VH-VL binders against UPF0128 protein PH1314. Designs and how they scored, part 14

Target 1, 225 residues: UPF0128 protein PH1314, of Pyrococcus horikoshii (o59052)
Amino acid sequence: MIKMLEGYYIIENPGVVPAERRFRMKDLKAWGYDLHLGTIEGERAYFISKTGERHEGETYIFKGKEYHVSRTQKEIPENARLLARIIIERGNPYLEVWLEEEDVKFPLTKEDPRIILKRIWEKEKLNQLLKHVRAVGLTTDFYKDNVFTQGIPLPYEEYPPKVRRVLREVKDIHRDLTGFGRFVFQYFGEVDKMHNYRLYWTLPTLHLFDIDIANEVDKVLGMLD

## First folded at step 4 (VH-VL)

Design a18 (framework fv_lutikizumab)
Fold by ESMFold2-Fast, scan of step 4:
Structure a18 (fold): chain C 225 residues (1-225), chain A 121 residues (1-121), chain B 107 residues (1-107)
Amino acid sequence: as target 1 above (225 residues)
Amino acid sequence: EVQLVESGGGVVQPGRSLRLSCSASGFTFSSYGMSWVRQAPGKGLEWVAYISHSGSTIYYPDSVKGRFTISRDNSKNTLFLQMDSLRPEDTGVYFCARHYDILTGDYFDYWGQGTPVTVSS
Amino acid sequence: DIQMTQSPSSLSASVGDRVTITCRASQDISNYLTWYQQTPGKAPKLLIYDASNLETGVPSRFSGSGSGTDYTFTISSLQPEDIATYYCQQYDNFPLTFGQGTKLQIT
C-alpha cells in the first residue's frame, strides 16, 4: 500500500542544518518529536515526526524513492549520534537519520525561536535597513539575482561588503545569539512602490524541526501596513 | 578599558610547535571576532588567522593553512594560536587584534602589544 | 586575493608639509579600507576607517579619501610626532590584506 507524500517536497532545504551536522537523540524528544524505525529503498533508516503523529506501517513514495515506517522507537541510546537529512511534507518535517556510535553535543536553544526573532527584528529597524541598502547603491536587481536574496542562510563573511555594513548597523541586537545561526536576506518584490526585504537570524531548530514556527517567524518579520 | 595581552612567544627550531595566548579584558569577548596578525623583522603587517565571536567561522591565508590553528575559550576570555611545523619565514612579532564588528573580520580597533616568535636553527 | 599596493614605499618631508600617500586595490573594495599608524616597537594604531572616517581622538590633520580601487591618505601639516610607518588594509574580502607600508621620515 503506497501513499504519495503531499505538500513541499524539499530535501536538505536551504537553511536546514548541514547534512553532516549531528545531534543527540534525546534532543529530538525534548523538541517534542518521535523517532521511528523504517527503511529507505529497503535499507534501515530512522524518521522523525511531531509528537502524536502516527506513521507506523505507512509506505510513501517521495522523489522516486520508497520509504517505509515500521515502528516508533521506545529506547534511544545515550551515546548515539544522528546523521540527518530533512524531507518536508504537508508543513511537517521528516528527518532521514542514521545512528553513529559516538556522542555528539549539538547546542539547542530551548527558547521559542519566534520570541527571539520578535526581540531581534522590529519595524523601525527594517525601515532603517532598507534606507541603508539603497544608500550604499544596492538595487532590487542586485539582490534579486544573487544567491543570498533567495532565502539561503549564509555566514556573515560570505555576504557582499555593502550587505555586511548594513548587518553591522544591528550588531547590538545580535549579541543575544552568540554561537548560532546565519543571516538570511530575502527580497519580496515591490509593494506600493516600495521594495520589500526581510532579514532574520536562522536557528538550526527553526528550519530543521518546525516549519510551522518558520511560517510564524515570517509573519513576525513582516512590515506593518 | 579594552586590553589585549599576548604571551607564549619564544625561540624555537624549525619543525617545532608553539602555542600563543591572548588574554582579553574590558569588553564582552564572546561578542567579537578576533584575529592574529604578524610582522617579520623590518617587514609589513600580515594577517594570519581569524575566528568569529562564536568560534564557528575560521579563516587562514594559504601561507599558514594546515599548520596553524586558531581557537578561543569564551569562558576564560582567551584567544589561542597553535603553530605547528614552524618555518624560518614564520619569524616575527605576533599581535592579537579585535575586529570592530561583532560578527566577523573587518578592521582592527584594538591591538595587543605583540609577542615575539623566532624560528631558527 | 585582493592585492594592496602603496605608493611611495618611503617618503621624506619637512614639518608643516602636506603629505599624501596612495593605496591601490587590485579590485573594487567599496570603501572598505582602513589606515593605520605604527611607530617602531609599538602596535599599529587605527587612524581612519571606511576610507574617510576619522577615528575618535585622532587629530584632524589626518584625512582619507577615494573610492573603487584608488584611495588617498593625507596629513595636511606634518608634525614631528607623525614619524611612523603607515599601512592601508582592505576588509572587503578574506584573506585580509595590507599594503606594504609607507615609511615617513622628517628632514
Scores: ipSAE 0.000, ipTM 0.417, lowest interface PAE 16.1, mean pLDDT 64

Design a19 (framework fv_lutikizumab)
Fold by ESMFold2-Fast, scan of step 4:
Structure a19 (fold): chain C 225 residues (1-225), chain A 121 residues (1-121), chain B 107 residues (1-107)
Amino acid sequence: as target 1 above (225 residues)
Amino acid sequence: EVQLVESGGGVVQPGRSLRLSCSASGFTFSSYGMSWVRQAPGKGLEWVAYISHSGSTIYYPDSVKGRFTISRDNSKNTLFLQMDSLRPEDTGVYFCARDYYDILTGYFDYWGQGTPVTVSS
Amino acid sequence: DIQMTQSPSSLSASVGDRVTITCRASQDISNFLTWYQQTPGKAPKLLIYDASNLETGVPSRFSGSGSGTDYTFTISSLQPEDIATYYCQQYDNFPYTFGQGTKLQIT
């Protein structure tokens, strides 16, 4: 029947304010997404989901609109382009994308700082990241002359190999969460009851390093209030 | 769409100076670290200098430390390499490259076409 | 400094062959390794980052693997346009260091 869409969709929304960009179809495939053809409120549309998800024949309701998926596209059209905009809702950011089948003057790559994947702050993935990076147990004598407090970082090369390995895992998870942008991590240390140093990474507020995108996110969040 | 274009290369005598420029377009220059990489004729790649997005963090290998100075002008989307006290072993093609800086330092995802520098008497 | 030793220095293979190049670091670099392709007279092009991640727009016949100090780069079915010199680079610590390169020729 009718159910909530768990993947991505492509739709034109003239009320969306933030970033608006075009990007190449080959980037979509390289990022691990499948393209589907269908309708939104009876009008032809394309939908995006992670590679391998089955949506053919399904109907979804998302943000009050009815979406029907007709089929999965086996081939990505050579001249197709995606047009992307950002919709931010408090606690649930989204990017709406549009497929353009006609000529495109400005094709984009994943390197364009304005390209954002839908739900770059998916709650479940963010919770997994927070759990993973919140605590690294280390012996007190390993950090005998080094104390981490209140988010004071060391230069990367000065971290012990064990800590650098955890930072690399955090980087891998970070790349999976966003198509662009970066996070600010605060880390601090404490000594637990077992005499282990505990190194925590906290994300009390997500912050994007790209100034244009950070400004766009803040602008949309301001509009919601 | 991302472009890096080097200029300023040439032929100079040992002990002289040369300044290279790299003009960036198609991305937010002020958000990326930048590096210079060189290649001697028939030889491999050698990293020469790094500068952070703000210009506050700079690194050099020992081979050029004290002789080369990397700098940037974010208002003009331009990267510079000032090369002083040039030696014959500094001869090569010099590439500017975008450094994909994350929570950890990264790799070079875009390169310029290179500009040749020859140090010869 | 981290030394990167690449092997072989040169390699000749036929179209359709599987080609493997190796890169060894003097210390654990925990997957902070890239592979670049350089055709004569041109700038290097990024193929693989973080040891195994394929850069956007790079054909799937290219792949990377490995961990710790030992890494490999593979072309599963060699094509004529793959004639080039291939370099590995570590970015675990400054100074950044490259392997000496592997020159690939097609017979």
Scores: ipSAE 0.000, ipTM 0.420, lowest interface PAE 15.0, mean pLDDT 64

Design a20 (framework fv_lutikizumab)
Fold by ESMFold2-Fast, scan of step 4:
Structure a20 (fold): chain C 225 residues (1-225), chain A 122 residues (1-122), chain B 107 residues (1-107)
Amino acid sequence: as target 1 above (225 residues)
Amino acid sequence: EVQLVESGGGVVQPGRSLRLSCSASGFTFSSYGMSWVRQAPGKGLEWVAYISHSGSTIYYPDSVKGRFTISRDNSKNTLFLQMDSLRPEDTGVYFCARESYDILTGYYFDYWGQGTPVTVSS
Amino acid sequence: DIQMTQSPSSLSASVGDRVTITCRASQDISNYLTWYQQTPGKAPKLLIYDASNLETGVPSRFSGSGSGTDYTFTISSLQPEDIATYYCQQYDNFPLTFGQGTKLQIT
């Protein structure tokens, strides 16, 4: 399940998650989280905490609810239910993960530097892909061509041979980002002998770094308290 | 250009301590995770310690856990490895290494220092 | 821990030969595997990442393939400057682990 807040997206793990969308324990640990099995208000649940902050046998209050840690996990269960969102900090994306909540509100404001760093990070990822793609012979200037903002992406079957070659090269640059997205290529056709395309990074089933989404950032910032 | 320069190696007796440093230049140090990797004479590579870009996440293999401490000073572009209770099996060349640009899944090393030798004997 | 086993441990070949080295993980590592080249007395150099992606500036004669637990590194036409020890590394889980290395010599 995906929820959207005017340009912000919350990814909800519905339990069993396909391998290409799973967070691994390595990823959670590297991002600074422990996964626990225990109880929340007396009901069995999986929940996370910052690495080293909570210990087996501990009971504590968090966000008005009583948590008890029965066991710290070494692997992610297939039936874990987690909400995830992206936070960019000083050019580095990190993931904030918590238990499924009925209502989710972000403590971000329009002055939050993490949102500015998200824009820098998105540009950097796109530029790295563009350098490689252009090196393999795709002649285009999609940044100055408005087709990518107004056009409809063409289906793969209509891609010219040169564009299909570019897609193979893009896939050879990066593996799908397991648990947190993949790179997407969209082709808008040939105009005045120029191929018009868009490269961006996206979550499985969601276009988080789509150019159209980036245009909504200021609206979202205006809505946050 | 990206450069990593290790220092602090030397010869020490078992049970003593040694502190290694790695000076980074040519990139935004605070944006990259860093590791120490060692290599015993005539042997292969062994990962020793990892620290995230912010310093918040740290990992060690069981062989050094409780004896070694990795740390960083982002204001000085410097990585450290404090090695306590040294053993003969800790002998080797110690490399500092930069995590790849793919900060979501890239716990491999795109740039390495030239290494600093550590000998634990007699 | 994930154990990485390389084969062969050493290999001798002639200039122009096709050379293949294999790396086997004790469990599925989902293509989170790199290949490094280490010239005697020097630091390792990244050649291949994500099992099959060639690092920028690395000659096209180097390639990687594989999936799951079984991975292969190939040099399509061996050159004198390729004399080195080659290592695979998994980054699917901590602790990070390397293969024991394959020493390549030219006859």
Scores: ipSAE 0.000, ipTM 0.429, lowest interface PAE 17.1, mean pLDDT 67

Design a21 (framework fv_lutikizumab)
Fold by ESMFold2-Fast, scan of step 4:
Structure a21 (fold): chain C 225 residues (1-225), chain A 119 residues (1-119), chain B 107 residues (1-107)
Amino acid sequence: as target 1 above (225 residues)
Amino acid sequence: EVQLVESGGGVVQPGRSLRLSCSASGFTFSSYYMSWVRQAPGKGLEWVAYISHSGSTIYYPDSVKGRFTISRDNSKNTLFLQMDSLRPEDTGVYFCARYDILTGYFDYWGQGTPVTVSS
Amino acid sequence: DIQMTQSPSSLSASVGDRVTITCRASQDISNFLTWYQQTPGKAPKLLIYDASNLETGVPSRFSGSGSGTDYTFTISSLQPEDIATYYCQQYDNFPLTFGQGTKLQIT
């Protein structure tokens, strides 16, 4: 018994996906928050297509429910929207969410998210990044009035020199802080959806200007002690 | 156990100032975003101000920008709303509300404190 | 600003009736919508979040549905204690905005 998400599928290693079958960016807010809460069972199960034909596929847990995975594009109903695809890069599985504008990748794991968070914290990588961000002295007024007010990022060249310096100084490790921040928020499911989640997704470096996000991460990590 | 208690409301003349307070208990105040929401007599709810747990991020609607200032004192578990240049349309019951960034909505509200701006 | 419009502004119904209230946003809010109950003289109480999720401790007769710009709130079997004004609120973008409210009276 597998519960299917009506009108949606997760597929493994698809070919070309038509634009009309992709998510809109706004749909990521409703679905993406639970990506890190899903688990891979690894057990094969049969699923029923819309035509009643039974297929063998991989099963995954999403919000406590089992969902089937189509292994080829030909198994996707014409009217279905794709939730995501599963890809393997350098031996590691990722769930890639397909949006009309771009694709976003989330690592898949059977490991408890709390253990992963504690491991990262214990290595002090995030702590060093947060310390650096705070030491630069970026102000709330700049964040409120110039960076997040319109929900639109500025081109790199239009940021003040001080802000551009911060972005350059930690550019090689921005991925670590941005990825960890999204991972932490997704682990707890519901977060502030008004600005922060979409900005992290589309503008990973902008999290450096949000001291409250750094404090929220600290609060979440404190719960692991 | 979660309690939010507003105070500082009263009757004030147009153009004057008033400061509201909200005393929080039963939760770790410094870990939550907080907001003020008002309700005019016989009317609906209107969001007034929003402040992050650290006090570093603050938002206001255009109706109160430049006149109202939200602030907090985490050591005293208290939220404030400083209201300057008060107008008759600011009359209403002012509610203190907790906003959890992880949930994205107001989960607990205070009882409200009445503010009347009249001549 | 995102404008929230509720319909009807008021209604009267009998105990046991099915009651439906609608809320429309001026733009897509991606289910970032809550429903609150405000009994006369009291603070609002959260009933439903993310358009369709029932808050813990809220009776199962309350439900929400909808997507995009159109949302509905339903009481499947009206009870006397449900006399209240009901508000929808979006949290997709600032400023946070509420509907004008629907006053429910029981006959």
Scores: ipSAE 0.000, ipTM 0.405, lowest interface PAE 19.0, mean pLDDT 62

Design a22 (from lu07 with heavy chain G33D L103F, light chain L96Y; framework fv_lutikizumab)
Fold by ESMFold2-Fast, scan of step 4:
Structure a22 (fold): chain C 225 residues (1-225), chain A 120 residues (1-120), chain B 107 residues (1-107)
Amino acid sequence: as target 1 above (225 residues)
Amino acid sequence: EVQLVESGGGVVQPGRSLRLSCSASGFTFSSYDMSWVRQAPGKGLEWVAYISHSGSTIYYPDSVKGRFTISRDNSKNTLFLQMDSLRPEDTGVYFCARHYDIFTGYFDYWGQGTPVTVSS
Amino acid sequence: DIQMTQSPSSLSASVGDRVTITCRASQDISNFLTWYQQTPGKAPKLLIYDASNLETGVPSRFSGSGSGTDYTFTISSLQPEDIATYYCQQYDNFPYTFGQGTKLQIT
């Protein structure tokens, strides 16, 4: 598996993301992928497939225990490329995907292509988060309480009352939906330089759920007028 | 077949040191994360140390931080645990254990254990 | 640290009985839990991983279930060779922690 997922987090944001919050192979299962160990020609191999799909579908085969994805590597092994694409699509902007043809999609600049990719993703996540915050009536006070600025989960009792109310509602709806996920923050860096806030994102399944929650909260608040 | 064989245990006085070894065979040692797990007489299991397959990532519980050092020599298929400033509560059987995978914390193979007794 | 509370500490049953052991985590561990069997004087053996998956070569009478903070290990029909101590272990976060063990005795 790609050992650089943990290393990349350290390189991108040294000392910012605790080991307990780094990407894990088990996270792939939460994103709807099955992980299996098998053998190919006598050597151990990992089979990653979308839940319920056949081998010929989106099954990605990784041989051995270590893969590296590097900004300096012009050609990336096909298996590492596919895993990187899945991770980026599912919301991990810290994994670099550098393809020969894709190089032209990034400006010829002194800026790291990973930073450009990260900014694009962070803009999208910021827009969705702001929509959610507005829907639940949370303002800059929510950010001031350090919930989204540091991305470190607090014991439930230490969250402000307004945040605890929202977390209870999210948890209750989670119980009733087919979607799965836990309330987890993922570090995406600074997206609002004017206010010096750092945005943290939730798991992909929770992100989709978050949009639905915002809409439901909006409706409920409308009924209270 | 996969085999893990521990050695280096013994009886030692408090404050002294011991170095345990675990010899691995039957698999590509350099591809697996490894841990040490101990068991006090008549008591349960306690995880003691973790080292990644490359040796670059190491973790310890607070009970042994600063006193124990885990290391490995992939060219010799050997795992080590250097135990300094030993205390009576460090007494137990020490097991070498292989992780199923680089991101999993469960163990598919264990050695038979080597006894360590810290007493006056 | 994640605390693993295992119950009961000891259990006595007859051959053919259904026996159940439980583990409670101090926080959600997302099914990152294993069950081991240890016979006296031997190293532990992996029985169940990821809360409910049976390890290859382990008899089908052993099973695991649960989610969140509460997990259960079951032997559907106890056999004489099942006399042992059973341990649960979480691997959601460092440090890895084990339950205190359940000593199974057969009458």
Scores: ipSAE 0.000, ipTM 0.414, lowest interface PAE 19.2, mean pLDDT 61

Design a23 (from lu07 with heavy chain G33E I102Y L103F; framework fv_lutikizumab)
Fold by ESMFold2-Fast, scan of step 4:
Structure a23 (fold): chain C 225 residues (1-225), chain A 120 residues (1-120), chain B 107 residues (1-107)
Amino acid sequence: as target 1 above (225 residues)
Amino acid sequence: EVQLVESGGGVVQPGRSLRLSCSASGFTFSSYEMSWVRQAPGKGLEWVAYISHSGSTIYYPDSVKGRFTISRDNSKNTLFLQMDSLRPEDTGVYFCARHYDYFTGYFDYWGQGTPVTVSS
Amino acid sequence: DIQMTQSPSSLSASVGDRVTITCRASQDISNFLTWYQQTPGKAPKLLIYDASNLETGVPSRFSGSGSGTDYTFTISSLQPEDIATYYCQQYDNFPLTFGQGTKLQIT
């Protein structure tokens, strides 16, 4: 039922979590994301927000409506029910599911709230790795200049060992991502002035300044703010 | 499950040619980099060719450069190795191998190999 | 080219023994090293990647360590099914290169 992946936890077959465990989770003083079930105009709707933030988050509409992810404030109804939570403690996100009603079945649809929440968890993993990649990029100025001036795809094998080590660290989550699976890292470096560049991946070749890929990754990263 | 099956090996005289094939199944072949690795009788492993998932990037060691050509047909899930100007030192079992992913050069799956003997 | 040298070329050990094999690169390979097991007549099998990460399904008695140019592969308690030839491989740079192999015999 539980899948271990580099210190991260995925509950593959979620069920009802005992009240005692829910109490323990409340004591962790960790941040994360909460998934609630409520109603919008008579239709079932899922609300995802950062733990403790009731006025900012993401709204997922289910059974006939598309889901939305944005930094726009979404007020979670007072009577919404907590279904699941992602906990971020000491850099290790993990997913726990708390079913509040016996009539709630998982998965409910292809828009299963567990799948949506898992995608948010995957974004957290990607964000942690991108922070690491950005740090590596800051010390690898040679590649910034080459990529910036040439603008051509560079095969994985031609990257410096330090860059390849960081790229390899993201391999374990790349396959997990669906709909947001394009790899990107951003770099701030100082040679004689601040420079900003973006390297990103389309299987198999790394491309510089592909607007579609950069926009997709920026959208995913924006949801982590 | 993931399966790689080599074919096309045989016995040939020096200077002749052979074309090896590798049929892939159980995974999205077009998403993976592939290599050929050989092993001489009683000796160790030697990498001989690399090809990216799309076929646009290809690498060879100096020992086979100019004589061997790696290629792929993603519509048929098949990898090829065209071996020209064969030499006795090319004798060995030739393995088709899949790279773990596009970030790394190690192999998570191998075929069972096809024997090639270059004999005079 | 990066040269990979394994030591020893062969060894014999008894069931339950701790076995250690060393792999040395001619230059720093930044932990871009993999260990494979090859049973006679079969294709190689991935055991350890990135110098120290155990592949899924591989018994915990196998481990790897090292950094820079010097790497070690260990079997903590040798089992009969471990009789095989073991290879290290670097993937820091092309051409990809393997060690010459270590033949493990069981007594």
Scores: ipSAE 0.000, ipTM 0.424, lowest interface PAE 15.6, mean pLDDT 64

Design a26 (from lu07 with heavy chain H53Y Y59K T104E; framework fv_lutikizumab)
Fold by ESMFold2-Fast, scan of step 4:
Structure a26 (fold): chain C 225 residues (1-225), chain A 120 residues (1-120), chain B 107 residues (1-107)
Amino acid sequence: as target 1 above (225 residues)
Amino acid sequence: EVQLVESGGGVVQPGRSLRLSCSASGFTFSSYGMSWVRQAPGKGLEWVAYISYSGSTIKYPDSVKGRFTISRDNSKNTLFLQMDSLRPEDTGVYFCARHYDILEGYFDYWGQGTPVTVSS
Amino acid sequence: DIQMTQSPSSLSASVGDRVTITCRASQDISNFLTWYQQTPGKAPKLLIYDASNLETGVPSRFSGSGSGTDYTFTISSLQPEDIATYYCQQYDNFPLTFGQGTKLQIT
């Protein structure tokens, strides 16, 4: 499978909390949307359900960012069926979970969503399918030709905003990537930007510098349809 | 509750200096890039300085390069703008603003602004 | 530098009217465009980011669209509290640049 792992999934019999890293998600074709977690007021955190209702929750801190979790969802009944959604929000992968009968949004406190997503991506064997597709590179208003960021001796903050956004998303999707500033694979342009951008985020091998993605991106996207 | 409060504005003669401060609260200041944006009386918005969350990357437009210095003190949750060699065209309200994320270039929160008048 | 040009510079409309403001970049900015509302005497407020995404808490009558160099901001049914100056801003590259602003008045 080489498609984006965003969408809705059903987790059957997730167990009683903590159900850390012991269940697999079942892939369903579905459309996802942005996660809205809410606000912090004093020592209390609030999150927003997908119907727009406000619920009190706990604050979880991951890599300096604050996330809100539902206190009421800590104790998931045995044999419960959960609706789950994998999303990429502002470059960060999240697992959103709620009971099928309760329409609330939260990240799970017992599992790092990025670790869950990484395990799921690893099971797809995407890297084995992409060895013969080569990268074209990145173009910006500052650079006139295709630019590979490998070997450029700049802090990531010194790159143009387009490049920095791509670097942030690669970094956030690939938790163990220490060289996130060394390779950037994206086309810029009205017809190519969003499709090539989304395809790149389905590639868990972007942290492998020997993998090339080329002008054949549209052929790969055709395979997904 | 995110709050940004500017101070240090005033009236100065051309060629003089001013130091603006912006006190931040309600968020982890050290995790966000910050900017200064100014607005001349009756005119539009103009970006004048950027500093990254760590302080390692600093950017200015050509109009203030060599005259303005942006800095931050993460231990005090405070952003600064040192303005040297002030000119009449530097007159305006100066806002501090938070960048939405470390790598984003737009502003999700703004301070109330502090007025700066450069006149003889 | 990327120049941002807004049109019109000012307009008058009646409550309930559909209002459209245009922002044009001197080069392709790949949807890295934001719209702000500034009420007299106040700081700007974020309304739209990434050309078309509505900021949380902003009324649904506000919308953004466009791509490449041409972008539009629309108020589907103008309300009295919408009297303000509206600015577009690009963040495709430094220096960050704003449009000159569109002053909206109710007749």
Scores: ipSAE 0.000, ipTM 0.421, lowest interface PAE 14.7, mean pLDDT 60

